# Designs tried in a protein design chat: VH-VL binders against a6qqv9r220to316. Part 17

Target 1, 97 residues: a6qqv9r220to316
Amino acid sequence: DCRICAFLLRKKRFGQWAKQLTVIKEDQLLCYKSSKDRQPHLRLALDVCSVIYVPKDSRHKRHELRFAQGATEVLVLALQSREQAEEWLKVIREVSK
Below, E stands for the ipSAE of ESMFold2; O stands for the ipSAE of OpenDDE; V2 stands for 0.75 times the mean of E and O plus 0.25 times the DockQ between their complexes.

## First folded at step 6 (VH-VL; framework fv_roledumab)

Design b1 (at its last look DockQ between E and O 0.77; V2 from the best seeds 0.80)
Fold by OpenDDE, look of step 6:
Structure b1 (fold): chain C 97 residues (1-97), chain A 118 residues (1-118), chain B 107 residues (1-107)
Amino acid sequence: as target 1 above (97 residues)
Amino acid sequence: QVQLVESGGGVVQPGRSLRLSCTASGFTFSSYAMHWVRQAPAKGLEWVATISYDGSNKQYADSVKGRFTFSRDNSQDTLYLQLNSLRPEDTAVYYCARDDYWGYFDYWGQGTMVTVSS
Amino acid sequence: AIRMTQSPSSFSASTGDRVTITCRASQGISSYVAWYQQKSGKAPKFLIYAASELESGVPSRFSGSGSGTDFTLTINSLQSEDFATYYCQQYWDYPLTFGQGTRVEIT
């Protein structure tokens, strides 16, 4: 039932990040603060989000997936590699159809 | 440039206490979790402790749990490790290291030597 | 705790050699592995993260591979400055753990 899962970084305030278990199930993206948590900290309906990939192009940047609902950015996730970002983006696009 | 500088190491007898410090510069200290990693003479690396960016969450290796206390002062960009009930097996170079949010150590200090011997 | 078994413990090599160091995790940890280089009397240096991502500024002769339980650090064409001890590290779960290290010595 889980399409894809991994520990990713979720962007917080003031440029901070939080490592969270991130899961795509059905057409939703779920973030858990801990792998032991039964309930997700964040739920995002992917069918109403636009997602763009921003590649790491310098030492101080990260591979990012940015989620927006309309003109509002609602989530930024950081991935460890381009390959991982592309894998997630593919799944997101599939479930958003 | 990111810089981490450890201090407070020395020679002590078993059962005594020591307090290590790590002064950070070149980055927003309060935005990063920090670690202590130690290395016994001619041995490998051993993770000791982790403290979250605001000090609200602390984790310790089983080998030091109950004896070592991790803390930080974000107003002074300083990390502390209180070493109590020291044992000979605690003899090591102690490094402070920055967490890049994933759990690996992207920057390290030069280390400070702690020697526990009778 | 997740054990990281690193091999070999030490070996001799010559400049220009292709060097391979392996690290095996006691359980599946995806790609959450980092590699470090430590020269004698110095602090460790961060080399690789996510098993195969090279840190900025690290020479391209260094590479990492692997996923799951088996990981490899490769130095293609060993240089004189590469003689050191190398460590793998998992950041899948706490406690954070290192391999026991691999000392690369000059022949």
Scores: ipSAE 0.851, ipTM 0.950, lowest interface PAE 0.5, mean pLDDT 95
Fold by ESMFold2, look of step 6:
Structure b1 (fold): chain C 97 residues (1-97), chain A 118 residues (1-118), chain B 107 residues (1-107)
Amino acid sequence: as target 1 above (97 residues)
Amino acid sequence: QVQLVESGGGVVQPGRSLRLSCTASGFTFSSYAMHWVRQAPAKGLEWVATISYDGSNKQYADSVKGRFTFSRDNSQDTLYLQLNSLRPEDTAVYYCARDDYWGYFDYWGQGTMVTVSS
Amino acid sequence: AIRMTQSPSSFSASTGDRVTITCRASQGISSYVAWYQQKSGKAPKFLIYAASELESGVPSRFSGSGSGTDFTLTINSLQSEDFATYYCQQYWDYPLTFGQGTRVEIT
């Protein structure tokens, strides 16, 4: 059913983060506050977003995927490693054509 | 340099209460989730409780739920754990630990000993 | 609750040995495993997150691997300072849980 899922960090306003169950299902990215919630708090159609990967390095604390619609950044996710980030990016690109 | 210092441990009889504190320094305290983890003498590690960066969300192990209360004061960079209705099984070293949102513990205090015995 | 089972419970080794400690989860937890080292009378020291990512300052002789349910910590060429108890910990879901520990001791 789902293509990939994991608990990722979702960036909040003012630099805080929230650990959320993040799922890619069909062409949608969904975020849930817990594994027990039936309804997502975020639904994002991947075919209308651009996504960039910003790797962790000496200047960046986290591996990030940054999603934009036009000039507007709509979502930032943090991942635990480059390997996880590449895995997620591959799925996102396959879903988005 | 990140530093966590626990205090408030002691020897008490079953049914009594204690209040543990943990003072943090060397990092932006209000940006981190914090935990208590305990270790009974010659035993393994047991997660006890979690508090979110702003104190709005808390989680407790089933063994302590309803008896322990976790709080934080971000203006004083301090954590508190109220231990009520203490039992001999609560005897342990209590550590406070820092969490960068993921759920693992990247920095630990040196612990404070709680002994519950009659 | 997700149970973490470590093996062995204790392990005798000599300096220079390659040591492998295993940890098995009672359900799939992806790579959401951390490893800690604890010396007698001391607080635990954080070593590894995401099953295989070394924390800064951890010697390169330490490595972690695994995903899903089966995880390993490997110490390649054991040093005198590595005799300690090692714990795995899952952080997939609450309650957060540790393995029971593996004591690595000198023979």
Scores: ipSAE 0.769, ipTM 0.927, lowest interface PAE 1.0, mean pLDDT 93
ESMFold2 (binder alone), look of step 6: mean pLDDT 94; pTM 0.958

Design b2 (at its last look DockQ between E and O 0.80; V2 from the best seeds 0.82)
Fold by OpenDDE, look of step 6:
Structure b2 (fold): chain C 97 residues (1-97), chain A 118 residues (1-118), chain B 107 residues (1-107)
Amino acid sequence: as target 1 above (97 residues)
Amino acid sequence: QVQLVESGGGVVQPGRSLRLSCTASGFTFSSYYMHWVRQAPAKGLEWVATISYDGSNKQYADSVKGRFTFSRDNSQDTLYLQLNSLRPEDTAVYYCARDDYWGYFDYWGQGTMVTVSS
Amino acid sequence: AIRMTQSPSSFSASTGDRVTITCRASQGISSYVAWYQQKSGKAPKFLIYAASELESGVPSRFSGSGSGTDFTLTINSLQSEDFATYYCQQYWDYPLTFGQGTRVEIT
């Protein structure tokens, strides 16, 4: 019943990232610390978020999807590839309509 | 420039202990998971252990559980692997490696050789 | 544990050859596969991640493909410096596991 799922990196403090199972169900983005967790660590309503894709353009950068509510950035996810980022972006745009 | 330097390898008898070290430089050490990977002579690569940013989470291969202890000192940018109850099958080059957050190893040390023999 | 079955174990090739190495995962792991090169007496070198993404600085003659359970490393036009042992690795789940390795030798 999920639209898309994958292990993605969630940006943390101090330049750290956390690898988490990320799922889009209905119009919500959910992050789980473990695939065995019954409850998500993070819930984000996508219909009130703007999302931009920032491509990897150097060795030390990552493909990112940045989520904002108004002027506030609320989530940054890193993807493994441009193709994966585009796939997620399409789904996000579809469920946000 | 990222650099990892292992030390502490040597020749020991079965049942003895050894302590390996890995000194990191060129990056914010505390911002990365770290790993030990070993390679027996003329054999393939085997993951040994993983440690989280602050050492609060550690994972070990079944082959070393209960015998090896992974730790880190972020103030010294150093990893440690305590090898107890060593067996001949533990003979290998031991590499420390950096995790690029996904679970693959983007940087490796030169390795340190551990030989367990009677 | 997820088993990575790598093939072949070894083979001989000549400079200029097209080389293909395969890895099969015991279960679906999407694209969470990395490839490494190891020369004799040296530490492994990181080549590819996400099954097909080339690490910066790695020559373009190297490429990776695959998703799910079957993965391939390809070297187009083998060069003299490419004779080495190659390993696949899954990072879908712990324990992290490697393929057995493939030694590419000179004919």
Scores: ipSAE 0.874, ipTM 0.955, lowest interface PAE 0.5, mean pLDDT 95
Fold by ESMFold2, look of step 6:
Structure b2 (fold): chain C 97 residues (1-97), chain A 118 residues (1-118), chain B 107 residues (1-107)
Amino acid sequence: as target 1 above (97 residues)
Amino acid sequence: QVQLVESGGGVVQPGRSLRLSCTASGFTFSSYYMHWVRQAPAKGLEWVATISYDGSNKQYADSVKGRFTFSRDNSQDTLYLQLNSLRPEDTAVYYCARDDYWGYFDYWGQGTMVTVSS
Amino acid sequence: AIRMTQSPSSFSASTGDRVTITCRASQGISSYVAWYQQKSGKAPKFLIYAASELESGVPSRFSGSGSGTDFTLTINSLQSEDFATYYCQQYWDYPLTFGQGTRVEIT
C-alpha cells in the first residue's frame, strides 16, 4: 500500500519530461515507467533529501518539487496544481521526520 | 503564435492509403508530445495516436494499430500520419494536437478531411 | 480502456442560464480531466485541465470541479458565444478517451 500515488512529470536531461507513476511508500519515493512495471526506475530515500516547492506563476510554467541531497539536485517533479503540490509536500515532510 | 496546419486529406476507396502532414510553428516543436485526434461526421472525438517529443515512444488506438504509422521530423517541425488499409469507419476530420507532456491537448489544428468510400 | 460518460447528451438553454455538464469515469482518475469546447465546423478549444484549472484566456464564467470519478463543467451566466458542444477527456492512462459530448443548444 502507499501513502500517496499519482502520475507526475519527472524532469529528464536537456529540459525534457516524462510522465511516470510516482509513489511514496514508507520513507521512499519510487518512480515507475508505467503502471504495469513491477520494479521502480528510481528509488529515493526521503529522509536524506531536502525538498523545495517552486510554484507556477508568470515566470514559472509548472508547479515543481525539487529534491536535493546536499548541494546536488537529484530529482525534479512537476505537479498539476498548487493543491497537489502541497498534498505531496505534506506527505514528504511527514515521512522525512 | 502557436499554429498547427494539417494537410493530405482526400477521398479514397477502401483499402487505399493516404499520408497526412501537420506543420507546426510558433513554439519549440521538439519539446512537445504530439497527437492525432479524429472526429467522424457528426460524431464525437476519438484519440488516434501519440508520439513523444523525440519520436522514441508511440501509442496507437486499437482501431488503427498495425495500419497507421505516426512519425515526426523535428528538423522541419512536421508530423506525418501514414494511413494504410483504410476502411469506411476511418472517415473523419483528422486533427493534430499539441500536448505539454500530461496527455491533454492545449492547441489544435484546423483538421483535414479523410473520406473512405466506394 | 477508461470510459468517460457525459450527461446530458444535449439540452436547450438561454443566455444568462447557469449550465452544468457532468462527466463520469469508469474508474478513479484522480483529477486527470480536461474540458474542451467545440463550435460547429471548428476545432476543439481547450478550456480546463486538472479538473478545475482554468486555462489562461478562458472567461471566468467557466469552472470545473471533481475528483475521482465524478466531474462537472459549469458555465455561470451563459453567453451567446457559449452555445457549442463540450467534451471531457481523461489523461490518467492510455488509451486517452473522451466523453461522447454534450451539446448546449439555443432554446
Scores: ipSAE 0.772, ipTM 0.929, lowest interface PAE 1.0, mean pLDDT 93
ESMFold2 (binder alone), look of step 6: mean pLDDT 94; pTM 0.960

## First folded at step 8 (VH-VL; framework fv_roledumab)

Design d1 (at its last look DockQ between E and O 0.86; V2 from the best seeds 0.83)
Fold by ESMFold2, look of step 8:
Structure d1 (fold): chain C 97 residues (1-97), chain A 118 residues (1-118), chain B 107 residues (1-107)
Amino acid sequence: as target 1 above (97 residues)
Amino acid sequence: QVQLVESGGGVVQPGRSLRLSCTASGFTFSSYYMHWVRQAPAKGLEWVATISYDGSNKQYADSVKGRFTFSRDNSQDTLYLQLNSLRPEDTAVYYCARDDYWGYFDYWGQGTMVTVSS
Amino acid sequence: AIRMTQSPSSFSASTGDRVTITCRASQGISSYVAWYQQKSGKAPKFLIYAASELQSGVPSRFSGSGSGTDFTLTINSLQSEDFATYYCQQYWDYPLTFGQGTRVEIT
């Protein structure tokens, strides 16, 4: 039932991160604190978000996907590589058709 | 630049205790997960314990759970591992290691030797 | 716990050889594998994360690949400083676990 899942880092306040099981199911992105939790800590409807990819480079420590609803940034995820970021973007774009 | 220095190892009898320390420098200590990994003589690596950046979450290998206690002092950039009820199978070099949230160890100390022998 | 099994346990090689070390996980772990090099009497040195991403400063002769359960570390042209023991490590779930190691020896 999941289109894609992985443990990603979710940005928290004060520059902190949390490693969370992140799942795309139907048109929603879900974050769980562990693979054993039955209820998501975060649920985000992807069809109302814009998403940009900010790659790791000399200025940026991490590969990031940044999600916004209108002018408001609602979620930042860190991924391990460009390859992983591109796979997640592909799924996000497919869901938004 | 990044340095991790373990101390507190030694030779002790079974059933005794030791306290290991790891002093960190060259990075923002309070922004990282930290771990202890050990290696028995001529053996492989075994993960022992994890502590989150603020100490709010700790994980232990089953082989040490209930006997070892991991803590950190972010004001002094120092980790502590209290080793209680030591057994001969705890004999190992103990490394502290840095983790940038993902669960792999990008910097290691040089280790401190713990020998448990009568 | 997720078991990591390395192959071979050891072998002899000469400088210039292409060396391949395999690591198999007891369950799917995506690409959540790191590789380390350890020389006798020294701490492990971090080489690779995410199965294939080289850490800064690691020579390009090292490469990693794999996803799911099967992973490889390749050294394309072995150098004298590469004789060491190599470990894979999974970081998908706790407990964090290592392979048993592969010792690369000089012939």
Scores: ipSAE 0.754, ipTM 0.926, lowest interface PAE 1.1, mean pLDDT 93
Fold by OpenDDE, look of step 8:
Structure d1 (fold): chain C 97 residues (1-97), chain A 118 residues (1-118), chain B 107 residues (1-107)
Amino acid sequence: as target 1 above (97 residues)
Amino acid sequence: QVQLVESGGGVVQPGRSLRLSCTASGFTFSSYYMHWVRQAPAKGLEWVATISYDGSNKQYADSVKGRFTFSRDNSQDTLYLQLNSLRPEDTAVYYCARDDYWGYFDYWGQGTMVTVSS
Amino acid sequence: AIRMTQSPSSFSASTGDRVTITCRASQGISSYVAWYQQKSGKAPKFLIYAASELQSGVPSRFSGSGSGTDFTLTINSLQSEDFATYYCQQYWDYPLTFGQGTRVEIT
């Protein structure tokens, strides 16, 4: 039972990004390197993460959702639009309750 | 500013080979996927090939698979497309284009013309 | 491969007109559609991504809409410099594919 899924960008090293199938299932965020992969490359328990939305502006090239566990940033996802980011943020908040 | 400059186009006979180059500047070359897109005379755009950051992953259109080879030299900010076993239907302007990570092409070169004719 | 069916193939319009170009995907591709403008003898120019996001520097008279399978490019008030061929492109999956193009000609 997938709550939401889309191809999003995952932040990598040296300013690179990887386009990955991203899924929220139950209270977990899953990233797949390929849509053909049966196992996720990354699993993130959303109930222990704080998430902030950083909108695209003059300083930021992309709409981002930044995930942190405590004081440590563990994931940065880029989305195509504000609307998409808000949609994802809404789902994240719902499953993290 | 981002700039892409293709070269290597020309007129060749069917079955021959040609090597195209694309020199990039104005951005961190190794931080972007790159593409070739071609356009036959008076026709539409056709995706040809994609190459990942370090060239470890390459994808080709079925129409060129097995005949074309995509490579890159990040130390020279240059792309290469080796065109083998050329056919008349390969006649086109070949553009190199930058991928803004999603799979669309945010910057294009001006293209280099490849003509395959007997 | 995902087919992008673009319509119409060509049409004539006048400056000031509101013009609409459509693109239909053979399957659902969410909003993973880009639009390009190509003038005669020139390389394509990137206009829109994510179906409706305007690329920086592109005039606001250009807009995109749609999600799923049906997408639209609109030029609210056609300017003389807008006469060109336009292409849609999906980036939902490989192979990347374009619509066949729409040529906007001057009346």
Scores: ipSAE 0.875, ipTM 0.954, lowest interface PAE 0.6, mean pLDDT 96
ESMFold2 (binder alone), look of step 8: mean pLDDT 94; pTM 0.961

Design d2 (at its last look DockQ between E and O 0.83; V2 from the best seeds 0.82)
Fold by OpenDDE, look of step 8:
Structure d2 (fold): chain C 97 residues (1-97), chain A 118 residues (1-118), chain B 107 residues (1-107)
Amino acid sequence: as target 1 above (97 residues)
Amino acid sequence: QVQLVESGGGVVQPGRSLRLSCTASGFTFSSYAMHWVRQAPAKGLEWVATISYDGSNKQYADSVKGRFTFSRDNSQDTLYLQLNSLRPEDTAVYYCARDDYWGYFDYWGQGTMVTVSS
Amino acid sequence: AIRMTQSPSSFSASTGDRVTITCRASQGISSYVAWYQQKSGKAPKFLIYAASELQSGVPSRFSGSGSGTDFTLTINSLQSEDFATYYCQQYWDYPLTFGQGTRVEIT
C-alpha cells in the first residue's frame, strides 16, 4: 500500500549508482536494496525535505531528483525518464504538504 | 570511448574447460557491473551471468549455474568467465557487456566464439 | 523467469516502410525494457531503454513504446542500414531475459 513505487537508482559515492526499490508511503520515502527485503535500508521524511528535479541534458547523464534537508543534500535518485521524474515529483509534493 | 574486447574462445570437447577474458577501456571499469551474454549459432541472445562492480555479487543463468564462474580484476580492467564441464549446447559467441546500472547492456564487445563438439 | 515473447519472428519490408515489432512480457514489468539491433556477424547495438528512451546517437526514426506487458519498437521510414535482427530485453528482474528476436529482411 504505497503511493508510488519503482526501481530507481540511488546515487552512491564516486559516481556509482545502486538500483533499488523505492517507495513512497504516507509522507516517507523508503529505499529497499531488494524487492524481497521487508525493511528499508533508507527512510526519508519528505515533509522536512526540499526536492528539486534536475533533467537529463548535456551536463547530466540522468534525470535526477535531489533531496535536501536544510542545506544538506541527503539523497539523489535517478529515474528512467522525464515523465517518471514528474510523476514522482508530483507525489512528493502532495505528501509533503 | 567505451571498448570491450573478449578473448579466450576456441574449440573444445565436451567436459573440458575454457576461460574467457574481457578487457575493458574507456571508462571507470570498477564503477560498473558487467555481464556475459551468449548467442548460439543462428539463435537469439541469452543472458549468462552478471557481476557487481566489486565482484561481491554474482548472478548466473540456471543453464550455467554450478559450471560457470564469473570473476573480475578491477586492477586490470578485466572480466573472466571460467567455463567448466562444457556441453555442446554451450556453443555460442560469448559477449561481455557493460551494465548502465539498470540491468540493460549499453556497450558490447565483439564477442568470442566457443565451440563444444566431440 | 519473465518470458519475453517477440513477434513476428521475421518479415520482409522495403525502404521507406513503417515497421513495428512487438514484445510481450509474461508479467507486468512497467517500462523496464530495452531494445537492441544486431546486424549479421556483429555484436548487438543498444537502441532503446526504459521502453521509450532513445539511446544517444540512435536515429530518431527509431522509437519505443509500451508499459506493463506490451511493448513495441517502431522504425519510421526504414532505411537500408536498418535490415537486421532486433531483440527486446527485460531488466525488471533476474534472470535477465530477451525476446527471441525479429529479423527484418529486405523485400
Scores: ipSAE 0.875, ipTM 0.954, lowest interface PAE 0.5, mean pLDDT 96
Fold by ESMFold2, look of step 8:
Structure d2 (fold): chain C 97 residues (1-97), chain A 118 residues (1-118), chain B 107 residues (1-107)
Amino acid sequence: as target 1 above (97 residues)
Amino acid sequence: QVQLVESGGGVVQPGRSLRLSCTASGFTFSSYAMHWVRQAPAKGLEWVATISYDGSNKQYADSVKGRFTFSRDNSQDTLYLQLNSLRPEDTAVYYCARDDYWGYFDYWGQGTMVTVSS
Amino acid sequence: AIRMTQSPSSFSASTGDRVTITCRASQGISSYVAWYQQKSGKAPKFLIYAASELQSGVPSRFSGSGSGTDFTLTINSLQSEDFATYYCQQYWDYPLTFGQGTRVEIT
């Protein structure tokens, strides 16, 4: 019933991270505290977001997907690899146009 | 440069307690989750406990839940594992290990030996 | 709990051999697998995360592959320092679990 899911790191205030079950279903991205939770802690409509991939390199510790609504960054996710990031980007682009 | 040093192991009788410590250096301790992993003599690795970067969230293996307590002091870059009601099957080398939020262990200490024997 | 089953339990090999160790998860865990090397009397050494991502400083003769339930660690051209016990570990969900280990020993 979901298009893709994995445990990704969600950026918290002050540069800390939380590992959360992240799911794309229909046109929405959902974050859950654990696989056992029935209700998401975050729900984001992908059709109103722009997404930028920032790869890990000498300056950046992590592969990141950064979500914005207009000029406002609303979500940053970290992924384990370029391959995982590209897989997630593909799904996000299919869903959002 | 990253270093983890465990201490507090020893030989104790069943039912007694021990307190293990792990001191960290060479990294920003308060930015990492930390774990204890143990290994019984001639056996495999067993995850024991996890503590979040700020100590607010803890997880325990079922085999130790209710008997072991994990804590951290971020002002001293130190972890503690309180081992209560020790059993012979708790006999193991105990390692502390660093986790960059994902759940795998990128740096390990040298371990401290706990022997529980009558 | 997610069970990780390694095979073989032990493996006799010579320097220069290509060694393959497999690890099977009791459910789908995507690529949430790490591999460790442990020499007798020493702490484990981290080798691989995300099933195939090599940690910095690990020799390129080590590689990992797999996704879902079946995972493989490969040592291409075994060296004398590679005789050790190897563990897979899943980090998809708690409790975190290891395979039982594979001992790679001298023929």
Scores: ipSAE 0.766, ipTM 0.925, lowest interface PAE 1.0, mean pLDDT 93
ESMFold2 (binder alone), look of step 8: mean pLDDT 94; pTM 0.956

Design d3 (at its last look DockQ between E and O 0.81; V2 from the best seeds 0.80)
Fold by OpenDDE, look of step 8:
Order: sequence, then C-alpha cells, then structure tokens
Structure d3 (fold): chain C 97 residues (1-97), chain A 118 residues (1-118), chain B 107 residues (1-107)
Amino acid sequence: as target 1 above (97 residues)
Amino acid sequence: QVQLVESGGGVVQPGRSLRLSCTASGFTFSSYYMHWVRQAPAKGLEWVATISYDGSNKQYADSVKGRFTFSRDNSQDTLYLQLNSLRPEDTAVYYCARDDYWGYFDYWGQGTMVTVSS
Amino acid sequence: AIRMTQSPSSFSASTGDRVTITCRASQGISSYVAWYQQKSGKAPKFLIYAASELEEGVPSRFSGSGSGTDFTLTINSLQSEDFATYYCQQYWDYPLTFGQGTRVEIT
C-alpha cells in the first residue's frame, strides 16, 4: 500500500550516489539498501520536510529532490527524468498536506 | 575526458589463468562502480562482474562465479579481473565499463581479447 | 535473471528510413532500460538511459520509449553512420542483462 516506489539515487559523500529502493508510505519516505531488505535504513517524516526540485541543467547534473528540515538539508535524491521527479514531487505534496 | 584502457588479454589453454587490467582516467575513479562486460566472437554483450566504490561489494555473473575475481586499486585508478579455470566459452573481448550509478554503462574501454583454446 | 528479448535480430534499411527496434523484458522493469550502439570492431556506445532519455551528444534522430516490459529504440531518418548493432540492457536488477542485439545493415 505504498504510494510510490522506485530505485532512486541517494546522495552520499564525495559526490557518490547509492541506488536505493525508495518508497513513500503514508507520510514517510523510506529508503532500502536492497529490495530484499525488510527494514529501511532511512526513514524521513515528510510532513516536517520541505522539498524542492532541482532540474538537470547540464551533463554533470541530475534531476534532484532535496529534502530539508528547517534550514538543514537532510536528503538529496536523484531521479532519472523530469517526469519521474514531477511524479514524486506530486506524491510528496499530497502526503505532506 | 573519461578514458578506460584494458590490457592483459591473450591466448591461453583451458584451465589456465589470466589477469586483466583496466586503467581509468579523466574522472574520480573511486566515486564510481565499475563493470566488466564481455563479448564472444560474433555474439552479443554479456555482463560479467560489478565492483563497488571501494571493492567491498562485488557481483558476478553465474557463468563466471567462483572462477573470476574482480578487484580494484583506487590509488592506481586500476581495475583487475583475475580469470581462473578458463574455459573455451570464456573466449571474448573483455570490456571495462563505468557505472553512472544506475547500473548502465556510460563509458567503455576499447576491450582486450581473451582466447581460450587447446 | 531478467531476460531481454530483442527483435528483430537483423534487418536491412536505407538511409532516410525510420528504424524501429524492440526489446521485451521477461518482467516489469519500469523504465530501467539503456540502449547501446556498437559498430564493427568497436566498443559499444551509450545512447539512451531511463528508456527514453537521450545521452548528451547523441543525435536527436535517436529516441527511446516504453515502460514496464516493452521498449523501443527508434532512429528517425537513418544515416550512413547508423548502420551498426544495437543492444538493449536492463538495470532493474542483477544480473544485468542485455538483449541479443539487432544488426541494422545497409540495403
């Protein structure tokens, strides 16, 4: 009964990214290291997060959703397309109401 | 510019071993997963192995599991594929390729030919 | 393993033709498909990712479409330099797998 799920990239240190199964369930964003994992290694309450979409504007950039709690950025996800980013953003906005 | 250069290919008899190398340049090597993909003569592409940033995670195709060992030296920007217990069906051009984090291969080397024959 | 069934295996075409290559996955893989071009004696060249996203530097006559199980690579107005073998590849799950390839040859 998840709202949306996909493999997305989670930003790591030194410009690295990790491909993660990402799920929005209820009002939470969950990240799994593997699709076989039963427990997410990251839980984010979306109702207390602000999310912005940063579109890919060059070859070296990615479509990103950046999550912040207050003034602190807590998560950066990369998506494969603008369409995917907009789809996720829509769901995030709906569950954050 | 991104560049990958394979070496170490050659002709060997079945059961023998060979060690392939791939030297990377033009990008932060340690920030990328890397792959080996091979192609038998007049055949299609076959994924062989994947290695994570620091080599802590490795994945192999069933066809080579237990025989091939993937490693990397990030201080030398180099990949290694140790080919043990080689079989005729291992005959192929072996490509090293960069992973753009998703599991596809955005850059490829020129390949190195491995021939296993009696 | 996820099988990628590519069709046709080969065909002849002429410059200016609209070319379509299909790839079918054995299970749903969303849009996690890439396409490559390989010319004789050369390494594959990355063309498309996310089923429909064109890699920078790739001519706009190339396009990809599809989601789920059925994917298509299209070359609108084939050029002389486009005669090659094309491969689809899924990156939904390991093991990573390719289609068997489609050779586009000149009539």
Scores: ipSAE 0.837, ipTM 0.947, lowest interface PAE 0.7, mean pLDDT 95
Fold by ESMFold2, look of step 8:
Structure d3 (fold): chain C 97 residues (1-97), chain A 118 residues (1-118), chain B 107 residues (1-107)
Amino acid sequence: as target 1 above (97 residues)
Amino acid sequence: QVQLVESGGGVVQPGRSLRLSCTASGFTFSSYYMHWVRQAPAKGLEWVATISYDGSNKQYADSVKGRFTFSRDNSQDTLYLQLNSLRPEDTAVYYCARDDYWGYFDYWGQGTMVTVSS
Amino acid sequence: AIRMTQSPSSFSASTGDRVTITCRASQGISSYVAWYQQKSGKAPKFLIYAASELEEGVPSRFSGSGSGTDFTLTINSLQSEDFATYYCQQYWDYPLTFGQGTRVEIT
């Protein structure tokens, strides 16, 4: 049913993060506070978002996917590796067509 | 230079209490999750407790839940672990460890020894 | 709790050998595995996260692989300073759990 899922870091205010179960189902990205929650804390329609991958390097602490609706950044996720980020980006682009 | 230094270990009788401390330096302490991990003599590593960056979320291993209390003082860059109702099976080296949100431990202290023996 | 089963419990090897240590999770944990090295009388040292990502400063002779339930730590050409006990650790979910350790000993 779901296309991909993993525990990712969701950026919170003041540069802090929360580890959340992140799922792509159909054209939506869902974030759950824990694996036991039945209701997502975030539901994001991917067909109206653009996404940019910002890799970890000397200037960036984390591999990030940054989601925007127009000029407004609406979600930042951190991933553990380039490989994981590329896997997620591929799925996001497939469902956004 | 990241440093974590545990203290407060010692030899105590069963049923008694100890308070362990961990002092941190070389990083922004209030931006990290912190943990206690212990190792009984000649045995493997056991996760004991986690505390979130602001202390609002805490988790404990079942073996210590209800007996151990984890806290942090972000103004002094210090962790505390209150060990109550100590048992012989709590005998271990106790390490504090730093976690950048994911759940793995990128820096460890040197450990402090707790011995529970009659 | 997610159980991590490490194999072997000990491994006798010589300098220059290729050493392989395996770790198996009791359920799928994606690549949410870290590896640590512990020398006698010292704290564990962090080596690898995300199953295969080397921490900065870790020698390139160390590598990790795996996804799902089966994970491997490889030391490509064992050095004298690599004789130690190695632990895998899952961080998919709480409680956080370690393998029982693999002691790499000199032949």
Scores: ipSAE 0.754, ipTM 0.927, lowest interface PAE 1.1, mean pLDDT 93
ESMFold2 (binder alone), look of step 8: mean pLDDT 94; pTM 0.959

